VH-VL binders against Large ribosomal subunit protein uL10m (mRpL10). Designs and how they scored, part 139

Target 1, 224 residues: Large ribosomal subunit protein uL10m (mRpL10), of Drosophila melanogaster (Fruit fly) (q9vpl3)
Amino acid sequence: RGKINIQRPKAPHYERARVVAVTQPKYPELPKAKSCFKTRAERTQQQQENPYNEIIAREVRNWLDHSRLVAFFHLSSITADDIFRVRVQLHKQNLHLKSYGSKIIEQAVKNTRYEAIVPLFHSNHCIVFSPDPEKTAALLRIVRRVPQMVLLGGIVEETMLSRNQLVAYAQMPGLHAVQAQLVQTLSQAPGHLIQQLQAHQNSFVQVLDVHAKNQMNEETPKST
Below, E stands for the ipSAE of ESMFold2; O stands for the ipSAE of OpenDDE; V2 stands for 0.75 times the mean of E and O plus 0.25 times the DockQ between their complexes.

## First folded at step 14 (VH-VL)

Design ha65 (from ha1 with heavy chain L101V; framework fv_anetumab; at its last look DockQ between E and O 0.38; V2 from the best seeds 0.50)
Fold by ESMFold2, look of step 15:
Structure ha65 (fold): chain C 224 residues (1-224), chain A 119 residues (1-119), chain B 111 residues (1-111)
Amino acid sequence: as target 1 above (224 residues)
Amino acid sequence: QVELVQSGAEVKKPGESLKISCKGSGYSFTDYWIGWVRQAPGKGLEWMGIIYPGDSDTRYSPSFQGQVTISADKSISTAYLQWSSLKASDTAMYYCARSFVYWGDFDYWGQGTLVTVSS
Amino acid sequence: DIALTQPASVSGSPGQSITISCTGTSSDIGGYNYVHWYQQHPGKAPKLMIYDVSNRPSGVSNRFSGSKSGNTASLTISGLQAEDEADYYCSSYTSYSDPFVFGGGTKLTVL
């Protein structure tokens, strides 16, 4: 069956793993052969980074497994204070704002039905997890007033939904009663749906980034 | 219908305590912030503080920090504004109002509670 | 006490358009789009007229509109009617520890 491959947890040190500094040395590339072969240093550096990635990836898998609502956002530049106030507001609705590197997401969904979501994380992003799919309406109501967070799509009851499908889901009466109907909207191949989301995302993000930059310049111009 | 109903007018002497109320109905009380706004006679609006009844998260304007206590009882959908010792300068109209997000607008307001402190 | 500056009064004749200004700093009006406008008739509670700079709540006439430029937000009332005579307050988000500030208010007189 194509489910998430779950292994026994290795270590519950999520907070500590996130704090680990990037102090690994950078090795010069060997000029001997420029093509086809990884150096020892590149393999060693990659291996040294992988154990922390695996710990964080397992945490992401745990969130995915225990969340009946997952929403993906493009995240424009935002101050730490502003993202904190948004995180606090979301948390009051049992909505959990997280951010992970694209390699972490790739490791987390490898060999699962969610593997097709990896391309969504090429740009700056954040994810909102919740055990309660009824909170989709509250999520969208909050985020509508946060222009730095742009909805890309989500997962509801283990079914991938486009941006428009998630918005429609949130607005329907009897949200649980219509879940079967929304699940059927994924009859498209997952790869084609993700490609459509990426195309619309890239276009929409470019427009929003220009708008956000113009707002910031008009209010508080940046120095060069 | 969303409604915020406040307790009636109060006439007090300096040094007395007072607790006024704001009862919300027609919505999920624990999902909205309740703010308190003062308006002295003939003066403008002043924000005093705000509470999230769902978890009692409470913030005060620096001008009112330590001067009043804001609280809520979510079992009866009621928020409170309380003074331990009233001053003549506390004479004002006091409004409660709700907001969905911490940085948002006050979309519904109570009718106001007139507090008069004199002697 | 008032951090946002509004004119003390404005006036206009029925049918005219008027604009009420609200000037703050780069830390409030200039830094955020969380500017709101309230109408208050004598003896009554304030009523929300505009939120997030330019959005009108349901039930508010489209004669009311909002905008901002730099550190100054504006409320525009077109086609003035006698019922528009009231006090108008702006407010803005400022910071997490002290989230709200009001303007001093503007008395609108319809002549």
Scores: ipSAE 0.683, ipTM 0.860, lowest interface PAE 1.4, mean pLDDT 80
Fold by ESMFold2-Fast, scan of step 14:
Structure ha65 (fold): chain C 224 residues (1-224), chain A 119 residues (1-119), chain B 111 residues (1-111)
Amino acid sequence: as target 1 above (224 residues)
Amino acid sequence: QVELVQSGAEVKKPGESLKISCKGSGYSFTDYWIGWVRQAPGKGLEWMGIIYPGDSDTRYSPSFQGQVTISADKSISTAYLQWSSLKASDTAMYYCARSFVYWGDFDYWGQGTLVTVSS
Amino acid sequence: DIALTQPASVSGSPGQSITISCTGTSSDIGGYNYVHWYQQHPGKAPKLMIYDVSNRPSGVSNRFSGSKSGNTASLTISGLQAEDEADYYCSSYTSYSDPFVFGGGTKLTVL
């Protein structure tokens, strides 16, 4: 925040180049939203992005292979400080909060029994992994205190469960044989689970719509 | 069944050290934060610090950073609040209380430990 | 100076409804729904009455309710009883580095 000292001389050649640079308008790269053709550079970038996505997809598959508990969440707008707070709290219970792009999730679960979950990740999302399925109760209790995280469903002992089935599972902790049998009893075919998870997502959107409409129509208690 | 039991009242002189305790029972001690709250005579509640006994992760209020030490021994389900050198201004009731999440409510409280520092 | 603002005292008669306010800033009460209310009888430890703005723990009378508007949270006690005479403290989450701030406390007198 100093004032420029105009009286202090500088090399004339350098000063002229600097003045030209300062007076020249600066523009960001123009958007190419309507172009159907890709330049060589754009094609090369997309090719490089594909290898990166496969590497991270392998990381996701590794998490799935080594986790006996996987929970899927819709994630509403949340600050970096707040998500860090939640991540630290979850980590204390051996619960690992991860966020991956939808394309990476799709590549990770492609040709697996979990391929049907891909539609859940077309909005903002996060996933919690744990090697310990007995932590399901702790997970749900923590997330109850984080309104930005909405449980969509999960996988326990390689079995896909809806939100309600995860809640039921969480209420039966402590007995491994009983828990394993309960998971099999609560489980449903992937098609049925996805239908239930989509219903939950639609209910969430409907609640937001109703809330927005109620905010707009607060003044008119009666109209037939 | 959930209970937090604190050590008995203390009467100390300025410059003396002190360590008070808070023992949890009836729940999984390592799954809850233990916070310490001070209440000077006739005054309100003032948060001092918090510890997670499972990994000893400890945070202090800016007002109490360097003034006290909070610790826990998970083998005996006990948290501690310690002074190396007491001051007359440390005269207060000290409460421990548990919280499930770091940002949450204190749902169960200890009965309190009265610390009197005189002369 | 950083404490949440509560009235020093409030009074009411049996059967009346009273409200205790708790005012903070946009970085605590205005920024989060993590507002809690504690009741303290003379010589006793505090008791949690309301958590996360409006939720009651099991065993707390439904005469106690909580709400929030902007930077102000409120505790309402309906059907006031002699046993409600106590000090009431609000608290709020603020930040990861300083997670708790308490109000100065309100003495409720039942006349």
Scores: ipSAE 0.814, ipTM 0.925, lowest interface PAE 0.6, mean pLDDT 83
Fold by OpenDDE, look of step 15:
Structure ha65 (fold): chain C 224 residues (1-224), chain A 119 residues (1-119), chain B 111 residues (1-111)
Amino acid sequence: as target 1 above (224 residues)
Amino acid sequence: QVELVQSGAEVKKPGESLKISCKGSGYSFTDYWIGWVRQAPGKGLEWMGIIYPGDSDTRYSPSFQGQVTISADKSISTAYLQWSSLKASDTAMYYCARSFVYWGDFDYWGQGTLVTVSS
Amino acid sequence: DIALTQPASVSGSPGQSITISCTGTSSDIGGYNYVHWYQQHPGKAPKLMIYDVSNRPSGVSNRFSGSKSGNTASLTISGLQAEDEADYYCSSYTSYSDPFVFGGGTKLTVL
């Protein structure tokens, strides 16, 4: 009776292999680490008129009021681990990643200047807050490497910006540099204006002088 | 210009302690990760660990955990790699490198520090 | 130890196109688009050539390109030049606890 090679068991007969394949306990896929972000369905169910929602809404308002940079993102299928990774990286740049239910956002921004952002929150979303608008470039640099985060738009210095505008803003030289340039430009403007005004006045005076000279020539009687 | 400058070559004996340095310049030192990479003679690159100088968040490769200490002094824009007790097997080139993101690319590298441990 | 698999050596003639492969698993290359390529000349520090699968840093020649399919990333060098002779390493993100893994390296010889 040939030594059963335990290390290379003979492939079972086709029928047995089929039975074994069918009878292999389908271990339920370990619940994919539930995204720390509750599914839309879970969020909607919990959004009953819970006094807790009001507290969270106040928190959202507080973030909006104290942030000079706010960016809105759509979240595609992302794992809790991935979110955590991104959150930590953002935090190191003083960028705060938050996720709220749509109802909470609606409640938070109701009758405020931010009411226009409500349509952005129809799907899975997250918000990044920062007190520093100069971090816009850093934010975009980070999230560009995260395909699960899609930039929808943002608020910078109380101005709502589209996605494209936000990208353009990030490419601009620092606010201070822009301000300095603006100040320089403005400081030169009066000089140019004065020159232009003087040029017109000089031109006008010349025209008047010519006219006056012509009138004087017409009044000089030909002394025959 | 962004530069990482490492300390000079070291010759040590087994059992001795060593601390090598990596100084960053030309950028905000606290806004980037500094990673350490080992390369034994004639061998490939091995990631050792990484530090964020802004808050001193430090992570190690499982293979190097407890074997080395990574630190940073943000006041002088310098990262460190240190051994309490060197082994002959620690003979290698050590590189520091910069990364903007934790999962990111090392975009700038130091020139390397050769450490030779010989009895 | 999670290691990325690269061919030990690749060779090509000047002007040719060569490809270096880097094979990982679904937990690294297959799971993320955080694959990077480094060039290392003898006695020099590594240089970043490609980041995030297919992006080139400023100053890197357009002859270098990167791609990924499944669990395999590829570095392609077109118009091979003598200066391209070097060791090439791939790297990938794996997990938060162990974020970096390198390939074994590929020696490129220009014939």
Scores: ipSAE 0.406, ipTM 0.733, lowest interface PAE 1.7, mean pLDDT 86
ESMFold2 (binder alone), look of step 15: mean pLDDT 92; pTM 0.936

Design ha99 (from ha1 with light chain G31R; framework fv_anetumab; at its last look DockQ between E and O 0.46; V2 from the best seeds 0.63)
Fold by ESMFold2-Fast, scan of step 14:
Structure ha99 (fold): chain C 224 residues (1-224), chain A 119 residues (1-119), chain B 111 residues (1-111)
Amino acid sequence: as target 1 above (224 residues)
Amino acid sequence: QVELVQSGAEVKKPGESLKISCKGSGYSFTDYWIGWVRQAPGKGLEWMGIIYPGDSDTRYSPSFQGQVTISADKSISTAYLQWSSLKASDTAMYYCARSFLYWGDFDYWGQGTLVTVSS
Amino acid sequence: DIALTQPASVSGSPGQSITISCTGTSSDIGRYNYVHWYQQHPGKAPKLMIYDVSNRPSGVSNRFSGSKSGNTASLTISGLQAEDEADYYCSSYTSYSDPFVFGGGTKLTVL
């Protein structure tokens, strides 16, 4: 199995292996229980709740609870190589791009103060987490150059912010400006903020529908 | 305010080693990639490689992989380009430039370091 | 190593408009909006003129504009001036393993 295979027997591509190592999640870490979880999952009928889903939902809750910056994005069709590029760049700034199924997000935020965000995840989505709210400006500077990622809103210092409020927050210099923004945000009704986030999502869907009708080069959606 | 300052011109013989530098100032050095671009006399621009000083993540152009070493010292906001053994074909102007994104533009450039390799 | 195709030279007179093309493939210019243009005067470092196809950095004259159609990006200079005489290089993102490719450069002569 031959001399050629021995030259590069089992190692993944050098650059890819290094990038995977660098982009490994640091906090919170998903519990690893290979044999035990596989046995449990195998005994659970496909029509019943999967025990793995609750474990992943708990991971999502831990990301929400321990991140001082959380940003929600609509994610248009994007290749694995392109999202990997974005994930690596974000990781350089201590920004952690995660994608979870809509059902897992719903399960994670059920009966929490964040339950109102569930409608945002009915379409293709991703979330960026960071323990460092100072990285909001870096986040927006990166994602404005990634047309497949459309900012819907987020949470900064446990306060829900619309897209426009996140953009404003990112442009504020110093800690006192952050406090001023927080005071203004706290005066707003929660329904108003959710309405703004939903309106942005609906407007985006309308724009995509109109754009799709006018695009000849946007044929079949990417399979990824 | 943002500035990249490169080391001075070098005149070398084939087989000699060389290390040139690029010092960044006026910005957060560890938040930007530093790319190295070569320009042979009378020729166009050729990308050689790029480094993220914050974690020393380094990528090379396939044409320059194994021919040069790129490194950075974030304590003095300086990136380096190094040859273990120079060739006459290494005669060129060498530019450093910063980019915020791995796939992005080079918004500020160093003044260039002319390297002449002749016997 | 040059992958993007530019005309070797272009010329114009003061006050005219000229366009410089940059042609790649469906995997670089055709796929991404990460096309950048650099101006280089003799003996000087390159200067960023356009990024992401059509965006101007602060301090760059609005006489410079960029566009893209299919696999070809274009730099247009309107109201041509003597100081625009320089070499112009395009660049594009291609892949994670080889993120930067430059064009061969175009020498712009004014008058």
Scores: ipSAE 0.815, ipTM 0.923, lowest interface PAE 0.6, mean pLDDT 82
Fold by OpenDDE, look of step 15:
Structure ha99 (fold): chain C 224 residues (1-224), chain A 119 residues (1-119), chain B 111 residues (1-111)
Amino acid sequence: as target 1 above (224 residues)
Amino acid sequence: QVELVQSGAEVKKPGESLKISCKGSGYSFTDYWIGWVRQAPGKGLEWMGIIYPGDSDTRYSPSFQGQVTISADKSISTAYLQWSSLKASDTAMYYCARSFLYWGDFDYWGQGTLVTVSS
Amino acid sequence: DIALTQPASVSGSPGQSITISCTGTSSDIGRYNYVHWYQQHPGKAPKLMIYDVSNRPSGVSNRFSGSKSGNTASLTISGLQAEDEADYYCSSYTSYSDPFVFGGGTKLTVL
């Protein structure tokens, strides 16, 4: 009775081998753990197929159309907690912090007056919307204390402004104050003009008087 | 000029109620947080709570939660700190202070209100 | 209770530079750059001297400077003057639920 060599089992009969081969449980290949790091490209592609993209794009358009202040920021490495904190503070000032994908923005602004903003959205970005342009100063005050938010530019009263222009705008006295100053300046202009016109007239009259006096003196014969 | 003016010193007995005030001026009262800070005699500063008068959003330190009530009346630019029942341990100087940001510094302070609770 | 740790007292002579430390944790000073310093003279309200680790408010002397390393923030006062004698408190943002914490305070004596 031949010692069953457990170390080198005899190859099963061809028929048995066939049955064993067919009955071997095909374990589904464990999905290769795709590295949890979806490439930016994969994330962008998944966004294209989302039926909600159009809805979100409409939302973006709505924000743009109803905002008198729009500011664009680059976001560096910032935590969700930090963003939330900033969002709350901005909200207190009627500033609305939103983040959208670049494709959504592109779709939202396509064939609109806002199309020029598309190049600003090449990396992680966020947008702040406000119906009140006077809140620009408050916005800048907040974001100055958030190093992760870098101001790129914005739209104020339908005008595209650079970063520097936004900063300058925030430093200006309120529109009403500027208008008041303008009105004051304009109100002073007529007074100055009148004074200048009167001064010239008075000078002219004086010259004429002197001329008249000189002529009268020449006509008086020296009665010797 | 930005100024916070607090109500005058208070002398109370244990069990009595108290409401002290902090009036802001020289700035938009609804755009800044008002915090309350306690300082017991010879002790350090303790944050009690903070309120945003614009929407009355109020936050408390865990140590003071349920012990005091912070409120504000934006119509008169005034914040309040109140106790329903004072304890001897509530004897302290109380400061109100302005902060622009929730995580922010207190840039302007009231002169303080001394509260003395004694039997 | 989360407290920031400060030395109880620091002393220096006029003209010297002194440093006051404020030690927190990885959840407060170590996590955020929202450390602030206050000066308090006896019988007076605190005054903001430094905000966000190293920024000076308007009107604060350039003799006051702030820094941070790890979980420790520092207030440095250069060219020490008699008027600098006061209590100094650090504060830090901690969390959304409990945003503010103060240090125990440091008494600065000018000798």
Scores: ipSAE 0.664, ipTM 0.837, lowest interface PAE 1.1, mean pLDDT 86
Fold by ESMFold2, look of step 15:
Structure ha99 (fold): chain C 224 residues (1-224), chain A 119 residues (1-119), chain B 111 residues (1-111)
Amino acid sequence: as target 1 above (224 residues)
Amino acid sequence: QVELVQSGAEVKKPGESLKISCKGSGYSFTDYWIGWVRQAPGKGLEWMGIIYPGDSDTRYSPSFQGQVTISADKSISTAYLQWSSLKASDTAMYYCARSFLYWGDFDYWGQGTLVTVSS
Amino acid sequence: DIALTQPASVSGSPGQSITISCTGTSSDIGRYNYVHWYQQHPGKAPKLMIYDVSNRPSGVSNRFSGSKSGNTASLTISGLQAEDEADYYCSSYTSYSDPFVFGGGTKLTVL
């Protein structure tokens, strides 16, 4: 679903240029203003004042449509130098680390099946995109050693997975083995498979729904 | 089984060139960094540089920048360390080691290559 | 020029516990949890014993443990055995341009 392995997003040159700039600094201690990741306030202000927002939202839509693996992380405090080395390591595995403002994410997923992910982007975050779902194991192996990135969940082949489900997916033998197991499961217990997929989807939506309610409670006009 | 096999011991004179090798097997060679570590006789470990064979991304310790060349041939799963002009202070044991992460641990080491440079 | 400081030697009797220290700076051990420990027997390559401060690789005895406080990391060996006699090195990540620094090494003698 989505068949993302063949086509990369149209902005690979944009992302490639950012990666090249990050991989070639003379001094890895970059000024914070030149960081590839901006503070929450700077992201919000830029997007509110910049008419460029629709182009960025289109870029996010392209990434979502052409990525067979999307992983969402909470991003704790991290220096620009430190996220830079992580981005370089991820890129070596065809894993593309990005961060976007919540308003841009809302524009990008509007009227899509992915609207439920918007609450994840009201806190400090980052997203990893890849056309290669088999790179899920490599992704998790890398980020296990990056305590500032906390896995929230992801999307694999258009299926929303919780943190635990994504970890379990990463332990599977491979794409061909997964496809063979799916066919076998469908032959043996069609109703069972549908119920499991629906339960996983409902659980993920419930987690996002609870997150959205918590975010809306924080946004209500209350003192301190 | 993961294995790093290095080329044999070398005895050289000052001014000679040398290229030593490290062949990786039992794993995806292009997905791991290969680092080179020097150990002078009776001394501790000293990192020299690191390469990612998948894209040839190479970094050197400031102490060794311009002193050695690190390279890799991914088609034969082999990394190299080379000198254009050896000096007596290059006498040491040289290890290759792999790391999955640029900031990570060296989990497998080669057996070492003893390089002796004397007149 | 940043170096990790280890004691030159440590000794203990079989069955005892010993601790080897590794002191760095706020730019390496104080900043990151990427501290690793290697064991090296004479004439042999180093072997990874502990990574990321406290994690044991598969196949390393649970007698080996690691910890960190401030700018100092520690390797602890409990139930000391004769084969633990070796040199021990710590290492740390420090920066993108110069990612590794090693300690000077500690010779462990089992009495």
Scores: ipSAE 0.714, ipTM 0.867, lowest interface PAE 1.1, mean pLDDT 80
ESMFold2 (binder alone), look of step 15: mean pLDDT 92; pTM 0.944

